# VHH binders against Protein STRICTOSIDINE SYNTHASE-LIKE 2 (SSL2): the designs that were tried, part 34

Target 1, 353 residues: Protein STRICTOSIDINE SYNTHASE-LIKE 2 (SSL2), of Arabidopsis thaliana (Mouse-ear cress) (q9slg8)
Amino acid sequence: EGPKHGGESMLTVQIPDFRLIPTTGALGPESFVFDFFGDGPYTGLSDGRIVKWLANESRWIDFAVTTSAREGCEGPHEHQRTEHVCGRPLGLAFDKSTGDLYIADAYMGLLKVGPTGGVATQVLPRELNEALRFTNSLDINPRTGVVYFTDSSSVYQRRNYIGAMMSGDKTGRLMKYDNTKQVTTLLSNLAFVNGVALSQNGDYLLVVETAMCRILRYWLNETSVKSQSHDNYEIFAEGLPGFPDNIKRSPRGGFWVGLNTKHSKLTKFAMSNAWLGRAALGLPVDWMKVHSVWARYNGNGMAVRLSEDSGVILEVFEGKNENKWISISEVEEKDGTLWVGSVNTPFAGMYKI
Below, E stands for the ipSAE of ESMFold2; O stands for the ipSAE of OpenDDE; V2 stands for 0.75 times the mean of E and O plus 0.25 times the DockQ between their complexes.

## First folded at step 20 (VHH; framework vhh_ozoralizumab_d1)

Design g5 (from t3 with T59Y; at its last look DockQ between E and O 0.89; V2 from the best seeds 0.00; counts 0 for: pae E 3.6 > 2, grease 25.1 > 24.2)
Fold by OpenDDE, look of step 20:
Structure g5 (fold): chain B 353 residues (1-353), chain A 122 residues (1-122)
Amino acid sequence: as target 1 above (353 residues)
Amino acid sequence: EVQLVESGGGLVQPGGSLRLSCAASGFTFDDYAMNWVRQAPGKGLEWVSEISGSGGDTYYPDSVKGRFTISRDNAKNTLYLQMNSLRPEDTAVYYCAKDSYSDSYWGYLDYRGQGTLVTVSS
């Protein structure tokens, strides 16, 4: 069992006045990535665009899209209605050797686009890509080029991720794509698997299992036989103070984890009583809307930095009062600056630590 | 202050060879992986080669693998790129670049030099 975080001394840092960086025309800069040359960050938005930050100009520019079908995708409308057509890029990672940006798109699957941007193309054969229903996160081994990625559910799409959580769906997968163009499932039966990150040495993966509020460690050097078993993982961290989303390496060591929502009495109760979620799904209620409204008024995201070896919480960023974040999906640290992503905000957060 | 100064660029015929050098200062040289990157006219930056801090590990993209060799002399704080079998498509400004993550595989290029022009033409 991984470390439990109950009672541990945590360095709690109140989220100061973040510089809010608007994402014009779209929501949900969920994930950030810098290219190997230090440019960016890049982020995916609710309208299917990938945009790039120009630091010298303090603005976003369009970089790529995950589909050529762009009609009706842009503008002030409910993007959730069109995200299956327009795309929803959630995870981003660069391949150092080629400069290509790999994309985990919730609807379009695993994609890539060249260093100059444009329309992304499918990485996997059509049959394999179509088997992906909720591609969420990815990371790339910079030496081997192997892509590790997550599919959160084989049943639920991104627009109904609350349903996935409430139903107790465990059809999530951790997968590998290598230069032989083969896809291998490393872990299956995961409860809303989300973020994935390679260790510093590339010897293991950390994978976030959101519905279980834990992070798993998958060792990559283990014999192929063990890798196919659910037993080829250990708990890296559990008892997190919220629902973990994405995970990113920190240049100071360890891993940043965005907690979408801090645990409340209600969420704890819900987690302890999974049958309630299932029962609730039977009600004629749009739970996505309910959650959206609830999150707007009561949601509070949190960011935690975990130690590299033991998964102990080293740092906690939590907003108070007016500085509460509706949600935090990811924290990307670079050059003393934290970029904070969100699933549903029209802006990204930037803070100099 | 970190300084990287490239040298050794010039005009060479296809099939020719050239050796680039980079003088590094302002940081502990052997603690960091070093890279060569290049920018061809009208194109973006391209990664060319990486060497670990100790010099024990080297990496290349397929575009230059087998033709280019990166090396370093930590005692002299100098990075090298031996380029053989040069092609017209190798024409670019070549930059020496420092990794931000020390010996980590996950680093970004946090500093690069002014570059040296390599022109491969008949």
Scores: ipSAE 0.591, ipTM 0.823, lowest interface PAE 0.8, mean pLDDT 89
Fold by ESMFold2, look of step 20:
Structure g5 (fold): chain B 353 residues (1-353), chain A 122 residues (1-122)
Amino acid sequence: as target 1 above (353 residues)
Amino acid sequence: EVQLVESGGGLVQPGGSLRLSCAASGFTFDDYAMNWVRQAPGKGLEWVSEISGSGGDTYYPDSVKGRFTISRDNAKNTLYLQMNSLRPEDTAVYYCAKDSYSDSYWGYLDYRGQGTLVTVSS
């Protein structure tokens, strides 16, 4: 609510030092993380690779893969068709104490790889990891090592994410994994749960519900009732102008949230009438390709930075004319630079502010 | 300009002790968390310890916990690392490192010194 003096707007077309950085051979640098020494960023790609940016050489190097079986994974084919074999790393976070990179891979579950890269291995026991159908995002408390992560749907895998959006599915979960080697469900019945971020002081999580265009706050280390309850949460932000994806802390305070695309009349109507979506999903149609084509012509990606306390929009990142993003999944801010990602572009954006 | 100068490295037998020092200048020392990191020959950087700006909180990975003690003297702008029960795997160049922000919770290490070599061998 309230006055418009709630934030600062950014116009990306006025930033003189910006680059679009190709990820040749693959799409979808959708999330970024830097290690604790400030190196990177690291990002996962559509072919199952995790690559690292070498700033001093202005190039990407291969860092890790989420499966050892790499035959047929790279090259110019439709990577979306092979993600279930090759993996699709989405969320990334480093554990400060070990230097290990933890990975939320949409198909391979919760994984980790050492600080020198290589083939990632499962963090959870096989049965628990196999229950993860759409592992999306994670964050790690740098003091305790506790891993918080999301499973977007127990019904729809990433290759069918339109089903999670259209069907009214509410099987998403927010979970934690800690030194007891146990997985604890913190929230259940979430609608296409997506990004997760710890607060600056580690006392709460923000978690994105993409299908509801809202962000929830889950308090940690509050009353014992909240620590025992899976549904003890509050709405942090709602009524967002688009479908939120990842959420990342800003070093200037608050949180950047990628909004894949703005609402359209069609999407608002479909989301209000889930039965239409369920009926459409019964047809033998490649809905992922239909959406993909539509998005190329109508895409309107943006990102917002939200106030830490109130969830009010403080800043907007949105391109104009030829600098428009079809879709934005994440903004990672470091040293006056915004790294902008998308699930469906062959490049990452680097904008100096 | 930020400057960090390490000293106190040397050759020591397994089981021995060393105390490293780091003289800091060019920033408000007690506002920032300070760290030690190390690099073994042919290996990557490894985080060794962190201490809060006030000196009240210390953190260690399991590889050194119980053997190493980080401390600081804010009046002298000096960071210390007491290393006890040294092992051959502790052989490395040790660097003093500063957090990037005054809030140390989510920062990265933006400055480090030239390092001081610690060799643990017979």
Scores: ipSAE 0.372, ipTM 0.736, lowest interface PAE 3.6, mean pLDDT 85
ESMFold2 (binder alone), look of step 20: mean pLDDT 82; pTM 0.829

Design g6 (from t3 with S102P; at its last look DockQ between E and O 0.80; V2 from the best seeds 0.00; counts 0 for: pae E 3.3 > 2)
Fold by ESMFold2, look of step 20:
Structure g6 (fold): chain B 353 residues (1-353), chain A 122 residues (1-122)
Amino acid sequence: as target 1 above (353 residues)
Amino acid sequence: EVQLVESGGGLVQPGGSLRLSCAASGFTFDDYAMNWVRQAPGKGLEWVSEISGSGGDTTYPDSVKGRFTISRDNAKNTLYLQMNSLRPEDTAVYYCAKDSYPDSYWGYLDYRGQGTLVTVSS
């Protein structure tokens, strides 16, 4: 008789060589990018700083800030309460032709800073930038310079993100900014839109809808200006095992997706009864505080790598016991190393495959 | 071992021209996009140009567009940069650099040579 094989649809990443790298003075290294020369990674922190890892010196250096007003931003305090003043850089991407770092700052909008760092400045005209209530993620086509970015909600700012989840808000947008210096809406009516990534060959975008636990594929029309075809999309992946956050290309093919927490019976019940969230928002309760307490005890972060062609799960990253991540926002893979991020940890994870 | 050897640098008056060369070995040259990068005194690295593995696609930042031309000879494993209308701000060490992945949108520069100095004297 032939050998018996136990088949699984997913593979667990085996990571015997890892370390946790503290972020000095702030929390939440939630997203990572390397520059065109392979240096970094760069990551945004809870106090509005962007820091750069110096691999040959094994330390972070300050690279940039998203606002010049720094009084009260750094140091030991609850940074969540000061993010709207100090900035909260979330998405990062480099423009190849200029070396500029583009930043999706949740409160300050779409910003950029030169290759030597400093104080970031607005990319969009003031009125357009101020319409961005919750700027979350971006990616840049390295050949055309077109910037694709997301605004998670036009109603809820990041400091009230649990309200966006509970309310059934569908005001999220996927947009682009190009050499015509115009902002074009590619998709609207998105439910807590989050990460965005260009495909390996640049012919589509993947965009995360956190509240729907799914990822959409938007086919690009590179020559269209003022197109009315906002609905040129399909479902790429659905029924994900947790709430997706950022999405990043893998050099081994496919896409890593951070899942803030794996589903539980409670989260499955809540998703089946969306009206409960809307009703609960009518109560005089600080739902951000309730969520923060719940997540501390019940959070179970993970990440998955999805196939480029089919969107099926190829690999799973998940810690156990003392290695458990309360939440994972992103995995950035480079040179056989997984850089793992979270919105709420005082460290980045560095895991060699 | 990947090896990239630049040559052709020197001293040139403003408005002059130079042609840089880069001899490549240790990898399948045709498979990879190739780049020129430069480092001015006291400054960081700056991307100057890229050419696809086949040679069919070239890109330039606005600072050099129209003045510099990248090319390659895949039979000789050699990358070139023709620099015209040179300015004092073009003074830098110029490096030949290899993309990290074959025919990839998303590569970074994983190897570069020792560089060749270009000085444009004002």
Scores: ipSAE 0.428, ipTM 0.782, lowest interface PAE 3.3, mean pLDDT 86
Fold by OpenDDE, look of step 20:
Structure g6 (fold): chain B 353 residues (1-353), chain A 122 residues (1-122)
Amino acid sequence: as target 1 above (353 residues)
Amino acid sequence: EVQLVESGGGLVQPGGSLRLSCAASGFTFDDYAMNWVRQAPGKGLEWVSEISGSGGDTTYPDSVKGRFTISRDNAKNTLYLQMNSLRPEDTAVYYCAKDSYPDSYWGYLDYRGQGTLVTVSS
């Protein structure tokens, strides 16, 4: 099993040179992806848009949407109220062979859009797509075209993700979509499964189980000695210093993991006492709102790079005193720059390392 | 400095064949997967073929599968694309492109050459 990170000395690096890039009109650039030609990044926003960064012009442009109905989706309103209609793209990955952008939308399911953008279309048959309730992340094998994706819950929608966490929901799934247009469940009974990433050689998947604060390794190759075990998965990393969200490969080796919130005494207590969470759900309190407010004032997200083989923390990045990282979701590294995503911020972070 | 120089383009009739070459320098050639991409007039870039660093694995999109063959000579730091059964829709500038990460099939194309024009016309 993977290493426990409790009490381990972490290399904390402060990044002096950074830029916060506003996402005008929307929040929550949660994930980033570059196309195969190095353009981007692309990111999904709270109003259902996918936007593309133009590096030469230092601006975002609209690239795609996950629904054709856009009335009432944009503008200064609480997007959470309309995200079930407007969409919420959370995970993004390109297919090398077609140039298509695949989208894990929390409400619309698994979608794709052509390289020129526009309105995304459903990848799965209606029946299968409707079975998805909280599609969250995806990755694509560039050689085979196989899509691996996560559904965080069969019970809770994205707008109630705190409820999912508090309730101890374990209905999350890791799934596969292949060229036969079939969906296969690889893992089930996951506690708020979130990010998914293929290994460098495509031998295994890493899957983030947010509610358990751990990462699982799922072996894909039958030839792997470990894959011959009855359980095609193992714990890659556990005891992370916060709630992990998305996971991305680093060009320097290993994996970047965005930690949404550092563990506090309160969160540790809550994790140790699941019944309290359930009890709290019975209170007439908007816990999503409470969490959002709390995150704004107390949220200390971080980014950790894990070693490729053992899942040991190699690097830790945190925001500075006045620039706290709030609700960090993903870190994408390219050409010495970290793109840092967030669930709730009206900007993306760009950090030079 | 990474350099990629394509050659071999030209005018060919439909059904004809052409072989492209790419001379690579400035990096450890056999450590990187190499690609061919193309851009037709008025269109975006399209991936055409990939070959692993060792040359053992090749991949193609459906658009060229069975017609194009990518190969490499690591001793000569040269990439090749054999194009058979050429069609008018294959008309494009063809670029040799380097994968960004060594020993990986993921990533982006970080360098590409100036390209060589292939015109398929009767």
Scores: ipSAE 0.808, ipTM 0.914, lowest interface PAE 0.6, mean pLDDT 91
ESMFold2 (binder alone), look of step 20: mean pLDDT 82; pTM 0.833

## First folded at step 21 (VHH; framework vhh_ozoralizumab_d1)

Design ctl (from g2 with Y105S W106S Y108S; at its last look DockQ between E and O 0.59; V2 from the best seeds 0.00; counts 0 for: pae E 5.1 > 2)
Fold by OpenDDE, look of step 21:
Structure ctl (fold): chain B 353 residues (1-353), chain A 122 residues (1-122)
Amino acid sequence: as target 1 above (353 residues)
Amino acid sequence: EVQLVESGGGLVQPGGSLRLSCAASGFTFDDYAMNWVRQAPGKGLEWVSEISGSGGDTTYPDSVKGRFTISRDNAKNTLYLQMNSLRPEDTAVYYCAKDSYSDSSSGSMDVRGQGTLVTVSS
């Protein structure tokens, strides 16, 4: 009689009070970050802008861009077509020491901008930056200043992320950038690595492997030169009820994970049969468009809070009825409010819990 | 309600020393990391130091490292900042700020006091 996995009753909490905040002129507030003084959140948009929320004024203001090439970037057009020129900021984190905002841009690589905003600059030397193909997420150790960041694929760019998923690409990497201006690969051969978060005490990283629907824990030994061992990781969470995207620490403990889409029989089948995905890629179909349409009608996301030590699901939030959560990317908690990001929505979700 | 009250500011000559205090109330003091931040005239807020809830970990920016020391007395719900070798560029209003988390690795501040003015001038 195999150990009866005691079904820990997932507490589904209905959020009664929510506000949808439009992101005028752009889509996809995928990530949120507050600065160290509590201001924000900041978020990146589909047109390459980073905007800041002014709580007292209830509006977004422009804060930064990831390129000076802005012609044709803004306005009501298909931003996906220009994101390689206009930028696509996906990951955001502040350096406490300098006040700089570090940016993981899908196309521009690892960048930073000062506390007053403006045009971001590349952090890495050109040669290293060019080696990035799909920079996605980052976090910074506030004590050491070390930047941990992910590159989802060495083959596929952001606009072709469905291809990366369908092909079974495993060229994603978790990397480290330190004060010596060197980049070290901590983990490689990851299947669409996405979110990364430093633990509360700084002892480990959690890294989301989206295509495998799991989260890995990478133990950090900052004192040991030998910490570069690929063997210093374990599975933190698996069998998640959807495709995990970004991961953020909760002030209440544990980690929020945005699940982009719930698992269906079809997705499970597809995941189990990678050859089908590869075959499908050979069809003259815009799979990004297909996915977008599909997600609109069937792709309900959710937010799960995982326990800090064991990765057990502690809380689950879902959209209900008219408030469907589409393509959820990230959940950021602050002062009793969840900021919920999405890849494709023209608004940010603000939920009081 | 979370309350933070700073004290100890004043006029000091370059090279001098000051000790700031912050009295905290309205929350479990030792559960949260604490910070000092400062705002110079015409400038934005600058982070000065952080100490973990337990007091075991302290962090400083390079601008004050070696000169400033943050400490706390959890029994008294009090945060301190010892400032040595003060410079004119250290002139600012200094604020005590509560962190959202217990550890320095976690990030943002959520509440700060009214501040105390430190003026370094010959």
Scores: ipSAE 0.023, ipTM 0.552, lowest interface PAE 3.7, mean pLDDT 88
Fold by ESMFold2, look of step 21:
Structure ctl (fold): chain B 353 residues (1-353), chain A 122 residues (1-122)
Amino acid sequence: as target 1 above (353 residues)
Amino acid sequence: EVQLVESGGGLVQPGGSLRLSCAASGFTFDDYAMNWVRQAPGKGLEWVSEISGSGGDTTYPDSVKGRFTISRDNAKNTLYLQMNSLRPEDTAVYYCAKDSYSDSSSGSMDVRGQGTLVTVSS
């Protein structure tokens, strides 16, 4: 049980030098990116804003929004109920050659905004962008500019994500968009596909399947294929100790994976009996509400750093007592600092290692 | 301490050429990819070119492809940018930058020199 330590495993790390950075007026700094000059991080919030951290001024500034209609979006209210109107930026990545920020907005699709910010605009033609029901994550090859992105479900939007988890939905897709202005589906039939990360050399992608608690490796170059399957992919990591969300490469090697909540006896039972989830969806119950209440009392977020080679856990991040995270969506490591995100906290975590 | 010293800038007519140099010290030069970055008046930083640590791989944005050539001399710890067919929009302060993580195209660009001004005017 618990995290597996490989041949040369690291002890679970307690990081005493940390600061919780409030996100003014909104929740859910769930993903972080730095621009190619090291400035940031940038993060998307529950009210549809993207904000930028100014380290020299110790404050966030508004950088961009994913929709121009801002009335009623900001300020204290239940942002979960307005995300489909105000936007919910989740994944962020910069294009090195243009300085543009690309955005995976759960409701507004694949967007971009220039290096000076403002109102983001659609990248894809309208009909293709509207086919994205739950745009979740992206990464960009800095040499080629190719954008790799995920659509978690073609049936369930983010506001109904518990349904995607409980139903056994497998309509998730991994796609790419490049200078030919075409969208290519790389993998389909994915179960709540979530984070995507490009390898350091650009020869593969790691793709998270949240509902299967596993990570796939998709090879991008025929000469780099080392798959044992009939397709161009293989299982990179499986049996993870929680439900994986975003995945980000670590400058110390390997990949950080946010695990929204660590498995409990109840979650393990539910995974072993997935047909019960489908049956439960037939009941007149608001499962999003049930989950939100359950998570407040039982949530136990963590993150793991996986080996590049084997997907073995090298390092575990998990808070204790007052520093416990109900959920963790991502760890972004930059210049000796871990930026820790969650979909529901009114703050970002900043941990110096 | 890492030092990057740019030189070779100046005033040139449209269609002209310049060659920029960057003297590097304080790190193992051939372990790092190197970049040229520029800043036009009133604008932010713009990536111009990258070369791998070995010098075998180069990349350029469309705005300069075919006109600019990045090169390096690892024996002299020197990075170069040959700029041909210069246009008024190439007017900028040019900086060299090392990759923040050794020989990784995904690292941040570390800009720390004073830069060299290139002015292209008719």
Scores: ipSAE 0.301, ipTM 0.729, lowest interface PAE 5.1, mean pLDDT 86
ESMFold2 (binder alone), look of step 21: mean pLDDT 79; pTM 0.789

Design j1 (from g2 with S104T; at its last look DockQ between E and O 0.74; V2 from the best seeds 0.00; counts 0 for: pae E 2.3 > 2)
Fold by OpenDDE, look of step 21:
Structure j1 (fold): chain B 353 residues (1-353), chain A 122 residues (1-122)
Amino acid sequence: as target 1 above (353 residues)
Amino acid sequence: EVQLVESGGGLVQPGGSLRLSCAASGFTFDDYAMNWVRQAPGKGLEWVSEISGSGGDTTYPDSVKGRFTISRDNAKNTLYLQMNSLRPEDTAVYYCAKDSYSDTYWGYMDVRGQGTLVTVSS
């Protein structure tokens, strides 16, 4: 069994210097990626755009979209209502060999776009792509070109992700796409699988089960460490102090994990009693709205860096005072700066460490 | 300060060969993977080859696989690119690029040289 982290208040380090960068016209820069030449980051937004940060100009530019159907997608409206048409890019990774940006879009599936941007195209055959319901995250081995990606649910779409969490849905999958254009399911029956990341040496994957508040390790190579488990996976980390979302490699070692919300007594209780969630879904309540309101007032997200080998928490960052971290999804580290993503904020966070 | 200086470029006929060199300084050379990248006129940067710090692992895109060979001499802090069977489409400025992170199979190319021009023309 992987390391268990007790709910104890870990030492919060305050980040002295930070900048909030607005994402004009859209919300939810959930994921960040740099290209192999160090440009970016790139991030996906609630209106279906992928935008690129120009560091020298301190502005975002449009880079790509996940669909050509753009009518009614942009502007000041509730993007959640149109995300099934406009797209919702959640996961981003570059292919080193081609320079292509691969995209995990919650509605459009697994896509890619060339290094100059534009309209992304489907990577998988139609039949396989249609089988995806909630494509969420991906990572690519830069040496092999193999794509690893997650589908959070075969039942629930992104706009109903609270339902997925409350229902106890376990239809999530970890999958692999290789140069033979074949898709292989590596893990199934996952409870709201979310982030996926390759290890520092590429010998294993970490995959986040948000609904279970744990991270699994999936061994890729018959490496000498015979996972005692028949299923080539083990629990890497559990008992995290919040709901984990995305996971990214740190250049300093280990992995950054964005925790969307800190655990409360209520959330712990709810997680222990899945029947309550199911019962609650039967109520005439918009739980997405409830959650959004709750998150604004009570939801303090955090960033934790886990050790590569044992999953021990090495660093913890939290928002303080007026700068509350709401619905944190991802932390990307580059050149002494943390890019912090969120599901619902109209800005990206830049923190110098 | 990290410095990378490329050399060996020139004019060559289709089917010809060239050997590029890159002299590295200002960092522990063998701790970092090194890359060759190129930029053709009017095009963006293209990755050409990577070699691990130890030199044990090399990778290529399909566009140059079987024709190009990356190597390094860690004792001399020098990176090489042997280019054979050159084609007109290989015409580009070639850059040596350092990986950002040590002891990783992944990274960004944070520093590159001024480049050396390779022209393949009849």
Scores: ipSAE 0.774, ipTM 0.899, lowest interface PAE 0.7, mean pLDDT 91
Fold by ESMFold2, look of step 21:
Structure j1 (fold): chain B 353 residues (1-353), chain A 122 residues (1-122)
Amino acid sequence: as target 1 above (353 residues)
Amino acid sequence: EVQLVESGGGLVQPGGSLRLSCAASGFTFDDYAMNWVRQAPGKGLEWVSEISGSGGDTTYPDSVKGRFTISRDNAKNTLYLQMNSLRPEDTAVYYCAKDSYSDTYWGYMDVRGQGTLVTVSS
């Protein structure tokens, strides 16, 4: 009768406190960005599309794709099996000076597309872009145009992310791309590096290490590239109650962090002992499927807003009972509204605060 | 409450100069970064320049860098754009825009005036 996921037709109607907005034909509105004129949000989906919300018309329109090869990408199938062909846009950010949308696509690397959309093109030279194995997140300084981005692993692609979590892999990197047209590595040896956010005044980056359940602060010197090549970081937040994903500035101060799933004593023990994870990966077990089944039945996504000064939790977003999220990848706050994303849901959340 | 009134547009020959003004009221002017934005006929909005609340930092896209100069007079609550070496592609309606948040650089550009038309033609 009604749509399979999301329930009754009332899901398409705005309600007083919150609204779940279906992402027609695909899953996983994982990250949101608004352009510098306040339009959007834009989000990437499981089939490789990037869609734009038209608030005045209450609908999504197709905006961009990360590959020109679209045969078999859209429609009802297991999109995770085709991500390496169709693309999987994860991180999004606008360059203020050009209006271009920059895209961290897990398989296609660092891309961009003009303000009118279309097929995205590579930002980096081919050989450098092809070295990116799991491009996850980016942020752009609106005054300088410098692009900061992450590659979660040089060993594991997104379709094998459980390996990056379980193996003790530390091949993640935080990098920048600027007007010298060169890629500079700012931090290396990161454990499943994920979200990145530039500070409000541009003097540091926050970088998520998902496998370590912590967030690092990397200090920038806008006048010296050599300072930025130094391993100059500190722990900003640790001991988070779940596995952190994306991180976004809040206009009320601080940073929102999506926490895909809460910790358990078993997961903490396993993650602290990489040899157990490597042993488990040698078993004839589909760990991706095990995780997907577990997440479906035990949904425990949440998000936290951290203080910019101390990294302590100021605010918690978590659904209750039938309103629980299976997982949360990101909260993007704009004009008193929280846009809530997930890698797995066929909808975006819109919550008025 | 917030009011932005653009003026100073007109018809100018290529290579000419023009100075735009924006009178601001209804908010604490020096707390906010200000922007110029333009819209060519049949096109979308295009960012032209930004100046910090104090006036100490300015930024420009490559299309206008070296030809346009943004400035502000915080005592008069007025934003300016000096446009030199004008080209036909500069033809547009020009708007001033307030940053949506106080001097954060991360807000959206709040365009709300009627704008001022600049036509660059022989």
Scores: ipSAE 0.557, ipTM 0.842, lowest interface PAE 2.3, mean pLDDT 86
ESMFold2 (binder alone), look of step 21: mean pLDDT 81; pTM 0.823

